# Ledger of designs, part 176: miniprotein binders against q6w4x9r395to579

Target 1, 185 residues: q6w4x9r395to579
Amino acid sequence: GHCSLEGGSFVTTFDARPYRFHGTCTYILLQSPQLPEDGALMAVYDKSGVSHSETSLVAVVYLSRQDKIVISQDEVVTNNGEAKWLPYKTRNITVFRQTSTHLQMATSFGLELVVQLRPIFQAYVTVGPQFRGQTRGLCGNFNGDTTDDFTTSMGIAEGTASLFVDSWRAGNCPAALERETDPCS
Short names: E, the ipSAE of ESMFold2; O, the ipSAE of OpenDDE; V2, 0.75 times the mean of E and O plus 0.25 times the DockQ between their complexes.

## First folded at step 14 (miniprotein)

Design qv29
Fold by ESMFold2-Fast, scan of step 14:
Structure qv29 (fold): chain B 185 residues (1-185), chain A 90 residues (1-90)
Amino acid sequence: as target 1 above (185 residues)
Amino acid sequence: SELEEIAKTILEAVKDLVEAVKENDYEAIMEAIERLFEAAIEAYEAGFYEVARAVTEVIKAIWEGDEEKIKEAVKELVEEMREAMRRAKE
């Protein structure tokens, strides 16, 4: 199955549903019992530098009990907070430069990530057939059923992308303030 | 019909995209791609799943920058639009 994060704020799920959202948080892209060590793939969105989108992808994170691999738009790759030279290898994961503009994270457990660095930061997620019907997150549930296209973190099918996306926010997002107080006002 | 309005949006966005690529206008290319993706979302929500898929394949081919893949993806999009129009008239 293939899932893509393109054009700053556009997502195409494993079941080929396109949608858009605007958010400035870390979101869960993919959780699955097929990922070892409680692994999860996550996407970090922040305010966009481009006029066409309010927010854009700025980093992709693979998090497990042993590793926190971050690939950022600044072409920096870290694991557990330490910068790494490419190719970088762990027991089951290799991160390497596929082309002058693309990095790839290959795994032994059926997950592949390709990150486009230039001209715009984008990500492409590929999973093997063992993941069918066993995925959760922004990339969808990979079950081939369009009636549950936006299944939230609580297992509820929503009619809109905004509620679906909000349900997959990581808990480290700060509360949004409705109005800023200017002491000079 | 809704399909005719979606098709109009797709065709206009493709036209704008081709012109932007010819002029090497990066800002215009990004605007046209955004409009194409929005049209794909509209097509999907209207139940025209194959049209939506074909639009996203065109966008992917554009990012890959392969002229032959772009031509093939556009051809598939035109065929999917044609089939959707035929089915809608049944």
Scores: ipSAE 0.485, ipTM 0.789, lowest interface PAE 2.0, mean pLDDT 80

Design qv3 (at its last fold request DockQ between E and O 0.68; V2 from the best seeds 0.00; counts 0 for: pae E 2.1 > 1.5)
Fold by ESMFold2, look of step 16:
Structure qv3 (fold): chain B 185 residues (1-185), chain A 90 residues (1-90)
Amino acid sequence: as target 1 above (185 residues)
Amino acid sequence: SELEEIAKTILEAVKDLVEAVKENDYEAILEAMERLFEAAIEAYEAGFYEVARAVTEVIKAIWEGDEEKIKEAVKELVEEMREAMRRAKE
């Protein structure tokens, strides 16, 4: 399955549902029992410096009980807050420079993340077939049915991206739509 | 028609994206991506899921920089758009 974060604010799910959202928060891209040690892949969005998008992708995070790997648009890779030189290897994760413009996080548990650093910061998530029907988050449920990919953290299919995305916030952040009405931000 | 306008937007945005990527023009890339994805979302909302999927394959080929893969992906996108327009007239 393939999920992509492109163009600053656009997402395409594992079942090929495209959508756009704006928000300045960390969101859960992917949770699954196939990820060891309560692993989750998350995306960080912040205010954009360009007129085409209010907010854009600024980092991707893999979080588990063992690791917090951050790959950010400033091209710095950290684990648990410590900057790492590439290639960087743990027992089951390797982060390396795939090309002059792309980094790859390869794992032994069927998750692959490719991050395009230039000219636009973009992310591509690939999961093996063992993940089919066993994913949750902004990348959808990977069940082969594109129409129910807006399934919230409560397990309810929604018709709008905003309700779906807001349910996957990983922290105390304003909802994407609420940011447009907040006089203080 | 609405579907013809969506198809025109997609093809123009693909051409603009190819050019912008070759020039490494950040603002032009973002502009073309926005138009392309918004049109793909519109196609998806109209029930033409195959068109939306084909757009993502074209974008992937463009980022890989393989001109033969771009040509193949665009050919498939054009065919999906033609099929979608044919189905809409039935």
Scores: ipSAE 0.658, ipTM 0.853, lowest interface PAE 1.1, mean pLDDT 85
Fold by ESMFold2-Fast, scan of step 14:
Structure qv3 (fold): chain B 185 residues (1-185), chain A 90 residues (1-90)
Amino acid sequence: as target 1 above (185 residues)
Amino acid sequence: SELEEIAKTILEAVKDLVEAVKENDYEAILEAMERLFEAAIEAYEAGFYEVARAVTEVIKAIWEGDEEKIKEAVKELVEEMREAMRRAKE
């Protein structure tokens, strides 16, 4: 299954549902029992340099009990707060430069992450078939049914992206911009 | 009528995105991507899931920079939009 974070503010779920993202926080992108050591993939969104109301992806984080790998739009890769030279290898994860503008995080547990650094910072998540029906977060539940793609952290299927996104916040951050009447003004 | 307007917006935004990527114009890329994704969301919410998927494939092809893949993805997108408009008239 494929999930993508593109154009600074757009997400396409594993079940191919597109939606717009208006928020400036760290969000849970993917949680699954298939991820070792309580692993989770997270996305960090902040205000773009263009407008106070525009939101942009600025970093992707893989967090487990062993690792906190951060890949940022500044082309810096850290693990547990320490900058790493590429290729960077652990027992189960390798981060390397796939092309001059792309980094890849390959894992032994069926998760692959590709980040485009330039001209726009974007992220692409690929999961193996073992993840089918076993994912939670902004990328959806990967069950082949798009009507419940906005399933919140409490297990409720919502009709709006705003409520769905807010439920997957990983920390205390400003309110989602989608709650404002005109996010572009 | 609404689908025809969405289709026109999609095709214009695809052309703008191709040009913006060639020029490496960050703000133009973001503007074209926004127009494309907003139109794809509208198509999806109207029940035309294949159109939304085809837009995603066009964007992917543009990022890969392969002219043949872009042409094939655009052809597939046009076919999906034509099919969606046919179904809307039923």
Scores: ipSAE 0.557, ipTM 0.810, lowest interface PAE 1.3, mean pLDDT 80
Fold by OpenDDE base, fold request of step 23:
Structure qv3 (fold): chain B 185 residues (1-185), chain A 90 residues (1-90)
Amino acid sequence: as target 1 above (185 residues)
Amino acid sequence: SELEEIAKTILEAVKDLVEAVKENDYEAILEAMERLFEAAIEAYEAGFYEVARAVTEVIKAIWEGDEEKIKEAVKELVEEMREAMRRAKE
């Protein structure tokens, strides 16, 4: 399965459903029992401009019981708050420079992350077939059905991206928007 | 038709994105990406799931910088659009 975070505010799920949102929070991209040590992949979004529609991905975080690996837009890689030189290797995770503009996080448990640093900070998530039907988060449920990807953290199907995305917030942040709302509309 | 308009928008946006990426024009990239994704989302919402999928594959190929992959992805996209148009006429 392939999930992409592109163009600052666009997501393509494992089941190839495209959607957009504007939020400034940390969101769960991928949670699965296939990830060891209660692992989860998360995305950090922040404002990139003055309007509500100007938001962008600024970091990707892999969080487990043992590690908190952060890859930020400034090319800094940290684990548990400490800056790490690349290539950096843990027991089952390796972060290394793939190209001048790409970093890669490889794992022994079927998760791969590629982060494009420039010109736009983008992320590409790949999971193995063992993850089928066992994923949850912004990347969807990887069950081959695109129509049920907007399943909330509570297992409720939502019709809008904003409500779906909000359900996967990892903190207390403002509500996500699909579009900039005109208060006069 | 709606699909024809979407198809036109997609193809134009693909062209613009390819050019923008080559030129490393940040604003142009964002604009093209927005247009392309919005068209993909619209296609999806209209029930043209495979068209939407094909668009995302084109985008991926563009960012990978593989000309052959781009060509193949665009070819697939065009085929999906044609197929969708045929089905829509039935």
Scores: ipSAE 0.851, ipTM 0.930, lowest interface PAE 0.5, mean pLDDT 95
ESMFold2, look of step 15: ipSAE 0.640; ipTM 0.844
ESMFold2 (binder alone), look of step 15: mean pLDDT 80; pTM 0.739
OpenDDE base, look of step 15: ipSAE 0.809; ipTM 0.911
ESMFold2 (binder alone), look of step 16: mean pLDDT 79; pTM 0.738
OpenDDE base, look of step 16: ipSAE 0.750; ipTM 0.883
ESMFold2, fold request of step 23: ipSAE 0.436, 0.434, 0.463; ipTM 0.740, 0.745, 0.763
ESMFold2 (binder alone), fold request of step 23: mean pLDDT 80, 79, 80; pTM 0.743, 0.725, 0.741
OpenDDE base, fold request of step 23: ipSAE 0.830, 0.838; ipTM 0.924, 0.927

Design qv30
Fold by ESMFold2-Fast, scan of step 14:
Structure qv30 (fold): chain B 185 residues (1-185), chain A 90 residues (1-90)
Amino acid sequence: as target 1 above (185 residues)
Amino acid sequence: SELEEIAKTILEAVKDLVEAVKENDYEAIEEAIERLFEAAIEAYEAGFYEVARAVTEVIKAIWEGDEEKIKEAVKELVEEMREAMRRAKE
């Protein structure tokens, strides 16, 4: 199944339901018992300067008991807080530059992530057949039924995207953090 | 009808997109793509699932930058819109 995060604020679920949201936090994109070591894929959104969208994707995170791989719109890849040179390889995960404008995270467990860096930071998630009916998060439940695509973290099917998205919020809201950068120094 | 309104929005966005591509106007391309995404959402919420899918496939083809895939995706979109309109007359 395929899930996409495009145009700064648009999502298409594994069951092909398109929706839009505006958010400035970290959200659970994909959780599944098929991901090893309590793995989860997360999306980080922050305020956007573009007139069409108030918020945009700024990073994608793969988190497990062993790894915290962050791929940022500034082309920095870290694992457990340490910057990594590409190609970067672990036992089950390889991150590499697919094209001049795309990075790919390939795994041995049926998850693939492709990140477009330019002109817009976007993410494309592919999962194998073993994930069917066993996913949860912003990418939907991958059960072939589009009427329950907005299943919240509590297992309730909502009629609107806003309640669905809010239920999958996890951790930090970057827009609330004070910037540590000094533009004049 | 709801479908006719959605179809007009799609056609206008496609026309704007074609013009923006010819003018190499990236901001206009992004704006037209955003309007197509909004139309896909409207189509889906109205129950026109195949039209919504076809619109998202056009957007994907545009980001891939392959002219032949874009032409193919647009043809599929037109066919899905024709089918949806035909079924609405049943």
Scores: ipSAE 0.331, ipTM 0.709, lowest interface PAE 3.0, mean pLDDT 77

Design qv31
Fold by ESMFold2-Fast, scan of step 14:
Structure qv31 (fold): chain B 185 residues (1-185), chain A 90 residues (1-90)
Amino acid sequence: as target 1 above (185 residues)
Amino acid sequence: SELEEIAKTILEAVKDLVEAVKENDWEAILEAIERLFEAAIEAYEAGFYEVARAVTEVIKAIWEGDEEKIKEAVKELVEEMREAMRRAKE
């Protein structure tokens, strides 16, 4: 299944449902028991510099018990707060430059992330078939049923994107935006 | 008629996007892409899931900047719209 974060504020879920939201926080994109070490993929949104969008993607985070890999729009890759040279390898994860404008995070557990750095910072998430019906977060539940595409963190299916998105806030916000991102804590 | 209105919006946005790309007008490109995303959302809400998916694939191809991939994605979108219209009449 494929999930995409594009154009600053647009999301297309694993079940191919497109939606838009506005927010300035860290959001859970993907949680699944298929991810090792309590892994989760997260997206950081901030106020946009683009005139046609209120907010935009500024970083993608893969967080587990062992790792906190951050890929940011300024083309810096860190793990646990330390900048890493590419290609960067761990036992199950490799981050490398796929093209001059794209980075890829490949994993051994059926998750792939491609990040477009320029001209607009965007993310593309691919998961293997073992994730079907076993995902939660902004990318949806990957069950093929569109009636529950907006299932909140509390397990409630909503008819609108706004409550769905708000339920997936992780509570962390970029330090550079202190005062602006207080609602995210 | 709802599908026809959605298709018209998509085709107008694609036309504007092609012109913006030829003129290297980034503001116009972003505007056309936003209209395509809104049309994809409208198509999905109306139950035309394959059309919505095809629109998002066109947007993805544009970001990749591969001319052949863009042509293939647009061709697929046109075919999905024709199929949806045919099914609606049958």
Scores: ipSAE 0.356, ipTM 0.712, lowest interface PAE 2.7, mean pLDDT 79

Design qv32
Fold by ESMFold2-Fast, scan of step 14:
Structure qv32 (fold): chain B 185 residues (1-185), chain A 90 residues (1-90)
Amino acid sequence: as target 1 above (185 residues)
Amino acid sequence: SELEEIAKTILEAVKDLVEAVKENDLEAILEAIERLFEAAIEAYEAGFYEVARAVTEVIKAIWEGDEEKIKEAVKELVEEMREAMRRAKE
């Protein structure tokens, strides 16, 4: 299944439902029991620097009990607050430069993330078939039925994107960018 | 009528996108893609799911920059729009 975060504020779910939202927070893109160590993929949105959108994607975060990998629009990759040179490898995750304008995070557990750095920061999420019907978050539930793609964190199917998105807020805003601050800064 | 309005929006956005690409005008490219994505959302909300999907595939192909994929995605979009218009006549 494929989920995309494009054009600053647009999302297409695993079941191919397109929507737009505005927000300046960290949001859960994907939670699943298929992710090891209570893993979750998150997206950080902040105020846009361009007139066509109020907010835009500024970072993508993979968080588990072992790792906090942040890929930011400034082309900085960190894990647990420390900057990493590419290619960066852990036991199950490799982050590397796929092209001059794209970074990829490949995993051993059926999740792949491709980040476009230029001309605008965008993210593309791919999950294997084991994730079908077992995903939660902004990317939808991957059950082949788009009518419940706006299922909130409380399990309620909403008719609007704004209520859906707000339910997937991950703590204080913008949490992921704040955690990138060096202890010396 | 709703489908005709959506199709008009798609056509105008595609024309603007082609011109923006020729001029290498990033702001104009982003504006045209935004309008295409808004049209995809309108198509989905109106029940034209296949048209919405085809529009998002065109946007994805444009970001990839692969000429053959773009041609294929545009061809599929045209076919889905024709099918939706046909079904509207039933």
Scores: ipSAE 0.613, ipTM 0.840, lowest interface PAE 1.3, mean pLDDT 81

Design qv33
Fold by ESMFold2-Fast, scan of step 14:
Structure qv33 (fold): chain B 185 residues (1-185), chain A 90 residues (1-90)
Amino acid sequence: as target 1 above (185 residues)
Amino acid sequence: SELEEIAKTILEAVKDLVEAVKENDEEAILEAIERLFEAAIEAYEAGFYEVARAVTEVIKAIWEGDEEKIKEAVKELVEEMREAMRRAKE
């Protein structure tokens, strides 16, 4: 299955449903029991500098009990807060430069991530068939039914992308909190 | 009709994209691609799933820069739009 984060703020789910959102937070992109050591892919969004999108992808994070691998739009790769030279290898994960403009994170457990660095920071997620029906997050549930692709972290199928995306927030989000503040109070 | 408006948006965005690529105008390329994404979302929500998929494949081919993939993706998009218009008349 394929999921993509493109053009700053556009997502296409594993079941091929496209949507757009506006947000400045870390979001859970993919959670699955198929990921070892409670692993999860996360996407970090921030305000766009010079683009037609209000927000843009700035980093992708793979987090597990052992590793916190961060791939940033500034072409820095870190694990557990320490910068790494490429190719960077762990027991089950290899991060390497695929082309002058692309980095790849290959894994032994059926997950592959390709990050485009230039001209725009974008991410492409590929998962093996063992993930079918066993994914949660911004990339959808990969069950072959797009009508429930907006299933929130609470297990409710929503009709709008905004409620769906908001439910998958992780970490502290001052910009999102500011937007929710009543200007009159 | 809604499909005619979507098709017009797609064709205008493709025209602008081609012109922006010739001029090597990054800002214009990004603008045209964003309009194509919006058209894909609109097509999907209107029930034209194959048109939406074909538009996203064109965008993917543009980012990959593969001339043959771009040509094939555009051909597929035209065929899906033709099929959708045919179904709408029945």
Scores: ipSAE 0.333, ipTM 0.703, lowest interface PAE 3.1, mean pLDDT 77

Design qv34
Fold by ESMFold2-Fast, scan of step 14:
Structure qv34 (fold): chain B 185 residues (1-185), chain A 90 residues (1-90)
Amino acid sequence: as target 1 above (185 residues)
Amino acid sequence: SELEEIAKTILEAVKDLVEAVKENDYEALLEAIERLFEAAIEAYEAGFYEVARAVTEVIKAIWEGDEEKIKEAVKELVEEMREAMRRAKE
């Protein structure tokens, strides 16, 4: 199954449902019991410099009990806060430069991540068949039924992308009302 | 019909995208990709799932930058649109 984060604000789920992503936070991209040590992929979004997109992907994070691997748009790879030279290898994960514009994170547990660095920062997630019906997050549930691709973190299938996306927020992001402009300015 | 409007939008966006690639016009490329992705969302919401999937495959092929893969993805998209139009008339 394939999931993609492209063009700054566009997502295609494992079941091939396209939707537009709007937000400036860290979001759970993929959680699954198939990931070792409570592993999860997360996507970090911030305000975009691209006129056709309000927000854009700025980093992808793989988090587990042992690792916090961050791949950012400035082409820095860190694990647990320390910068790493590529190729970087752990027991189950290898991060390496696939091309001059692409990094790849290969794993032993059926997950692959390819990050495009230029001209736009984008991410492509591939999971093996063992993940079928066992994923949750922005990439959907990978069950072959797109009608429940917007299943929230509470387990409720939504009809709109906005409620779905908001349910997968993972960072300490202020509520929309806290960002309103000062009415006295 | 809704499918006809979606297909027209897709074909216009694909045409603009092919021209942007030929002319190495990055701004036009981003604009065409955005329109194409919005059309994929419309196709999905209208129940044309195979058309939506084929559109997203075209976008992926464009970002990979392989001319042969782009041509193959566009061919598949045209075939899926023809099939959807044919089924709509049954």
Scores: ipSAE 0.544, ipTM 0.819, lowest interface PAE 1.8, mean pLDDT 81

Design qv35
Fold by ESMFold2-Fast, scan of step 14:
Structure qv35 (fold): chain B 185 residues (1-185), chain A 90 residues (1-90)
Amino acid sequence: as target 1 above (185 residues)
Amino acid sequence: SELEEIAKTILEAVKDLVEAVKENDYLAILEAIERLFEAAIEAYEAGFYEVARAVTEVIKAIWEGDEEKIKEAVKELVEEMREAMRRAKE
């Protein structure tokens, strides 16, 4: 299954449902019992200074009991707060430069992440078949049914992207907003 | 019809994208891609799931930069739009 975070504010779930949002928070992209050591993939969104969107993806985080790997739009890769030179290898994870503008995080547990650094920061998540029906977060539940892809952190299927996205916030931040046509100021 | 308006938006965005790529106009490329994403969301909400999927595959192929994959994705998008239009009219 494939999930993508593109164009600053657009997401396509594992079941191919496209949606958009604006937000300035860390969001859970993917939680699954298939990820070792209580692993989770997260996306950090912040205000965009140079994008059509008011907010955009600024970093992707893989967090487990042993690792906190952060790949940021500044082309910096850290693990547990320490900058790493590429290729960076752990027992189960390798981060390397795939092309001049793309980094890849390959894992032994069926998760692959590719980030485009330039011209716009974007992320692509690939999971193996063992993840079917066992994912939670912004990337959806990977069960082959796109009508329930907006399943919240409480297990409720919602009809709107905004309620869905807000349920997956990992910090104390404002609700996700569609602000292009209704500015707050 | 709603589908005709969505198809028109997709066609215009693809045309603008092709021109932007030929002119190496980065800002115009991003604007065309944004319009394609909006069209994919509109197609999905209207129940045209295969059209929405085909649009997202075109966007993915563009970011990969593989000319043959882009041609294949555009061909599949055109076929899905033609099928949806035929079903809507008949």
Scores: ipSAE 0.372, ipTM 0.726, lowest interface PAE 2.8, mean pLDDT 79

Design qv36
Fold by ESMFold2-Fast, scan of step 14:
Structure qv36 (fold): chain B 185 residues (1-185), chain A 90 residues (1-90)
Amino acid sequence: as target 1 above (185 residues)
Amino acid sequence: SELEEIAKTILEAVKDLVEAVKENDYEAILEAIERLFEAAIEAYEAGFYEVARAVTEVIKAIWYGDEEKIKEAVKELVEEMREAMRRAKE
């Protein structure tokens, strides 16, 4: 199955449902029992430097009990907060430069991530057949039916992208506050 | 029809994209691709799932930059739009 994060703010799920959202947080992109050590793939969005988009992808994170691999738009790769030179290898994961404009994270457990660095930071997620019907997060549930791809973290199918996306905020990310940096406060 | 309006939007976005590429206008290229993705979302919401899929495949092929893959994706988009229009008249 293929999921893509393109054009800064657009997502196409494993079941090929396209949607857009505006958010400045870390979101759960993919969780599955098929990922070892409570693994999860996450996407970090921030305010866009591109005038046509309000928010854009700025980093992709693979988090497990052993690893926190961060690949950022600045072409920096870290694991557990330490910068790594490519190719970077662990027991089950290899991060390497696939082309002059693409980095790849290959795994032994059926997950592959390709990150486009230029001209726009974008991410492409590929999962093997064992993930069918066993995924959750922004990339959808991979069940062959696009109509329930907006299933929230609470297991509720929503009709709109906004409630779906908000339900997949990762960890301690606070809700967006109006005028959080108001100079009058 | 709604499908005809979506098809017009796709055609106009493609024309804008071609012009932007010829002018080497990076910002205009990004705007045209964004418009194409928005058209894919509109197609999906209108129930034209295969048209939406075909548009997203064209966008992916453009980013990949492979001429043969772009040609293949465009052919598929044309065929899916043709099929959707045919089914709408049944």
Scores: ipSAE 0.496, ipTM 0.783, lowest interface PAE 2.0, mean pLDDT 79

Design qv37
Fold by ESMFold2-Fast, scan of step 14:
Structure qv37 (fold): chain B 185 residues (1-185), chain A 90 residues (1-90)
Amino acid sequence: as target 1 above (185 residues)
Amino acid sequence: SELEEIAKTILEAVKDLVEAVKENDYEAILEAIERLFEAAIEAYEAGFYEVARAVTEVIKAIWFGDEEKIKEAVKELVEEMREAMRRAKE
């Protein structure tokens, strides 16, 4: 399945439902029992200066019991707060430069992330077929039925994107990365 | 009709996108892509799911495809719009 975060504030779910995102926080993109060590993929959004959107993607985070891998629009990759040289490898995850404008995070558990750095910071999430019907978060439930793609963290199907998006806030607002990447941090 | 207005928006955005790509006008490319995404959302909310999907595939082809893939995605979009209009007429 494919989920995309494009054009600063647009999301297309695993079931191909497009919607627009206006928010400044860290949000859960993907949670699944298929992710090891209570893993989750998260997206950090902040006020936009480049895209035509009010807010834009500024970082993608993979968080588990062992790792906090952050890929930021500034082309900085960290794990547990420590900057890493690419290619960066753990037992199950490899982060490397795929092209001059793209970074890739490949995993052994059926999750792949491609991040476009230029001209706009964008993210593309690919999951294997074992994730079908086993996902929750901004990327949807991957069940082949788009009518329930706006299922909130409380399990309620919403008719609009705003309540759906707000329900997937990870807390820590302003975003945890905001002060760490700011020159004034 | 609702579909007619959505199709008009899509066609105008595609024409602007093709012109912007030809002129290598980055700002115009981004503006056209934003209009295509808004049209995809409108198409989806109106129940034209295949049209919405075809629009998002055109956008993906701009970021990851070559000229041939872009042309193929546009052809598929036109086909999905024709099918949606035929179904609306019954």
Scores: ipSAE 0.481, ipTM 0.781, lowest interface PAE 1.9, mean pLDDT 79

Design qv38
Fold by ESMFold2-Fast, scan of step 14:
Structure qv38 (fold): chain B 185 residues (1-185), chain A 90 residues (1-90)
Amino acid sequence: as target 1 above (185 residues)
Amino acid sequence: SELEEIAKTILEAVKDLVEAVKENDYEAILEAIERLFEAAIEAYEAGFYEVARAVTEVIKAIWLGDEEKIKEAVKELVEEMREAMRRAKE
């Protein structure tokens, strides 16, 4: 299954549902019992350099009990706060430069991440068939049924992206809004 | 009517994108891609899932930068739009 984070604020889920949001927080992209040691993939969004009112992807984080791998738009890769030279290898994860503009994180457990560094920072998530129906987060539940693609962290299927995105905030950030200037905020 | 409005938006965005790519106008490329993504969301919400998928494939091909793949994706998008309009007429 494929999930993509493109064009600053656009997401396409594993079930191919496109949506957008404008937010400045860390969000859970993917959680699954198929990820070892309570692993999770997360995305960091912040204000865009093009327009301070627009937000964009600035980093992707893989977090488990053993590792906190951060890949940033500045081409810096860290694990547990320490900068690493590429290629960087652990027992189950390898981060390397795939092309002059792309980095790849390959794993032994069926997860692959490719980040485009230039001209705009973007992320592409690929998961093996063992993840079908076993994912949760911004990338959706990968069950082939788009009617529940916006399943919140509480297990509720929503009809709109706003509450869905808000439910997957990680850390102590402001609530995510589908529209940056939502008059209800 | 709704499909015709979505198709018009897609067509205008694709035309603007082609012109922006030809002129190496980066800001215009980003603007056209944003409008194309918004059209994909509208198509999906309206029930035109294959049209939405085809639009997202065009965007992916553009970021990949492969001219042949872009042409192929645009051709598939046109065919999906024609098929959706044909089915709506029946």
Scores: ipSAE 0.386, ipTM 0.744, lowest interface PAE 2.6, mean pLDDT 78

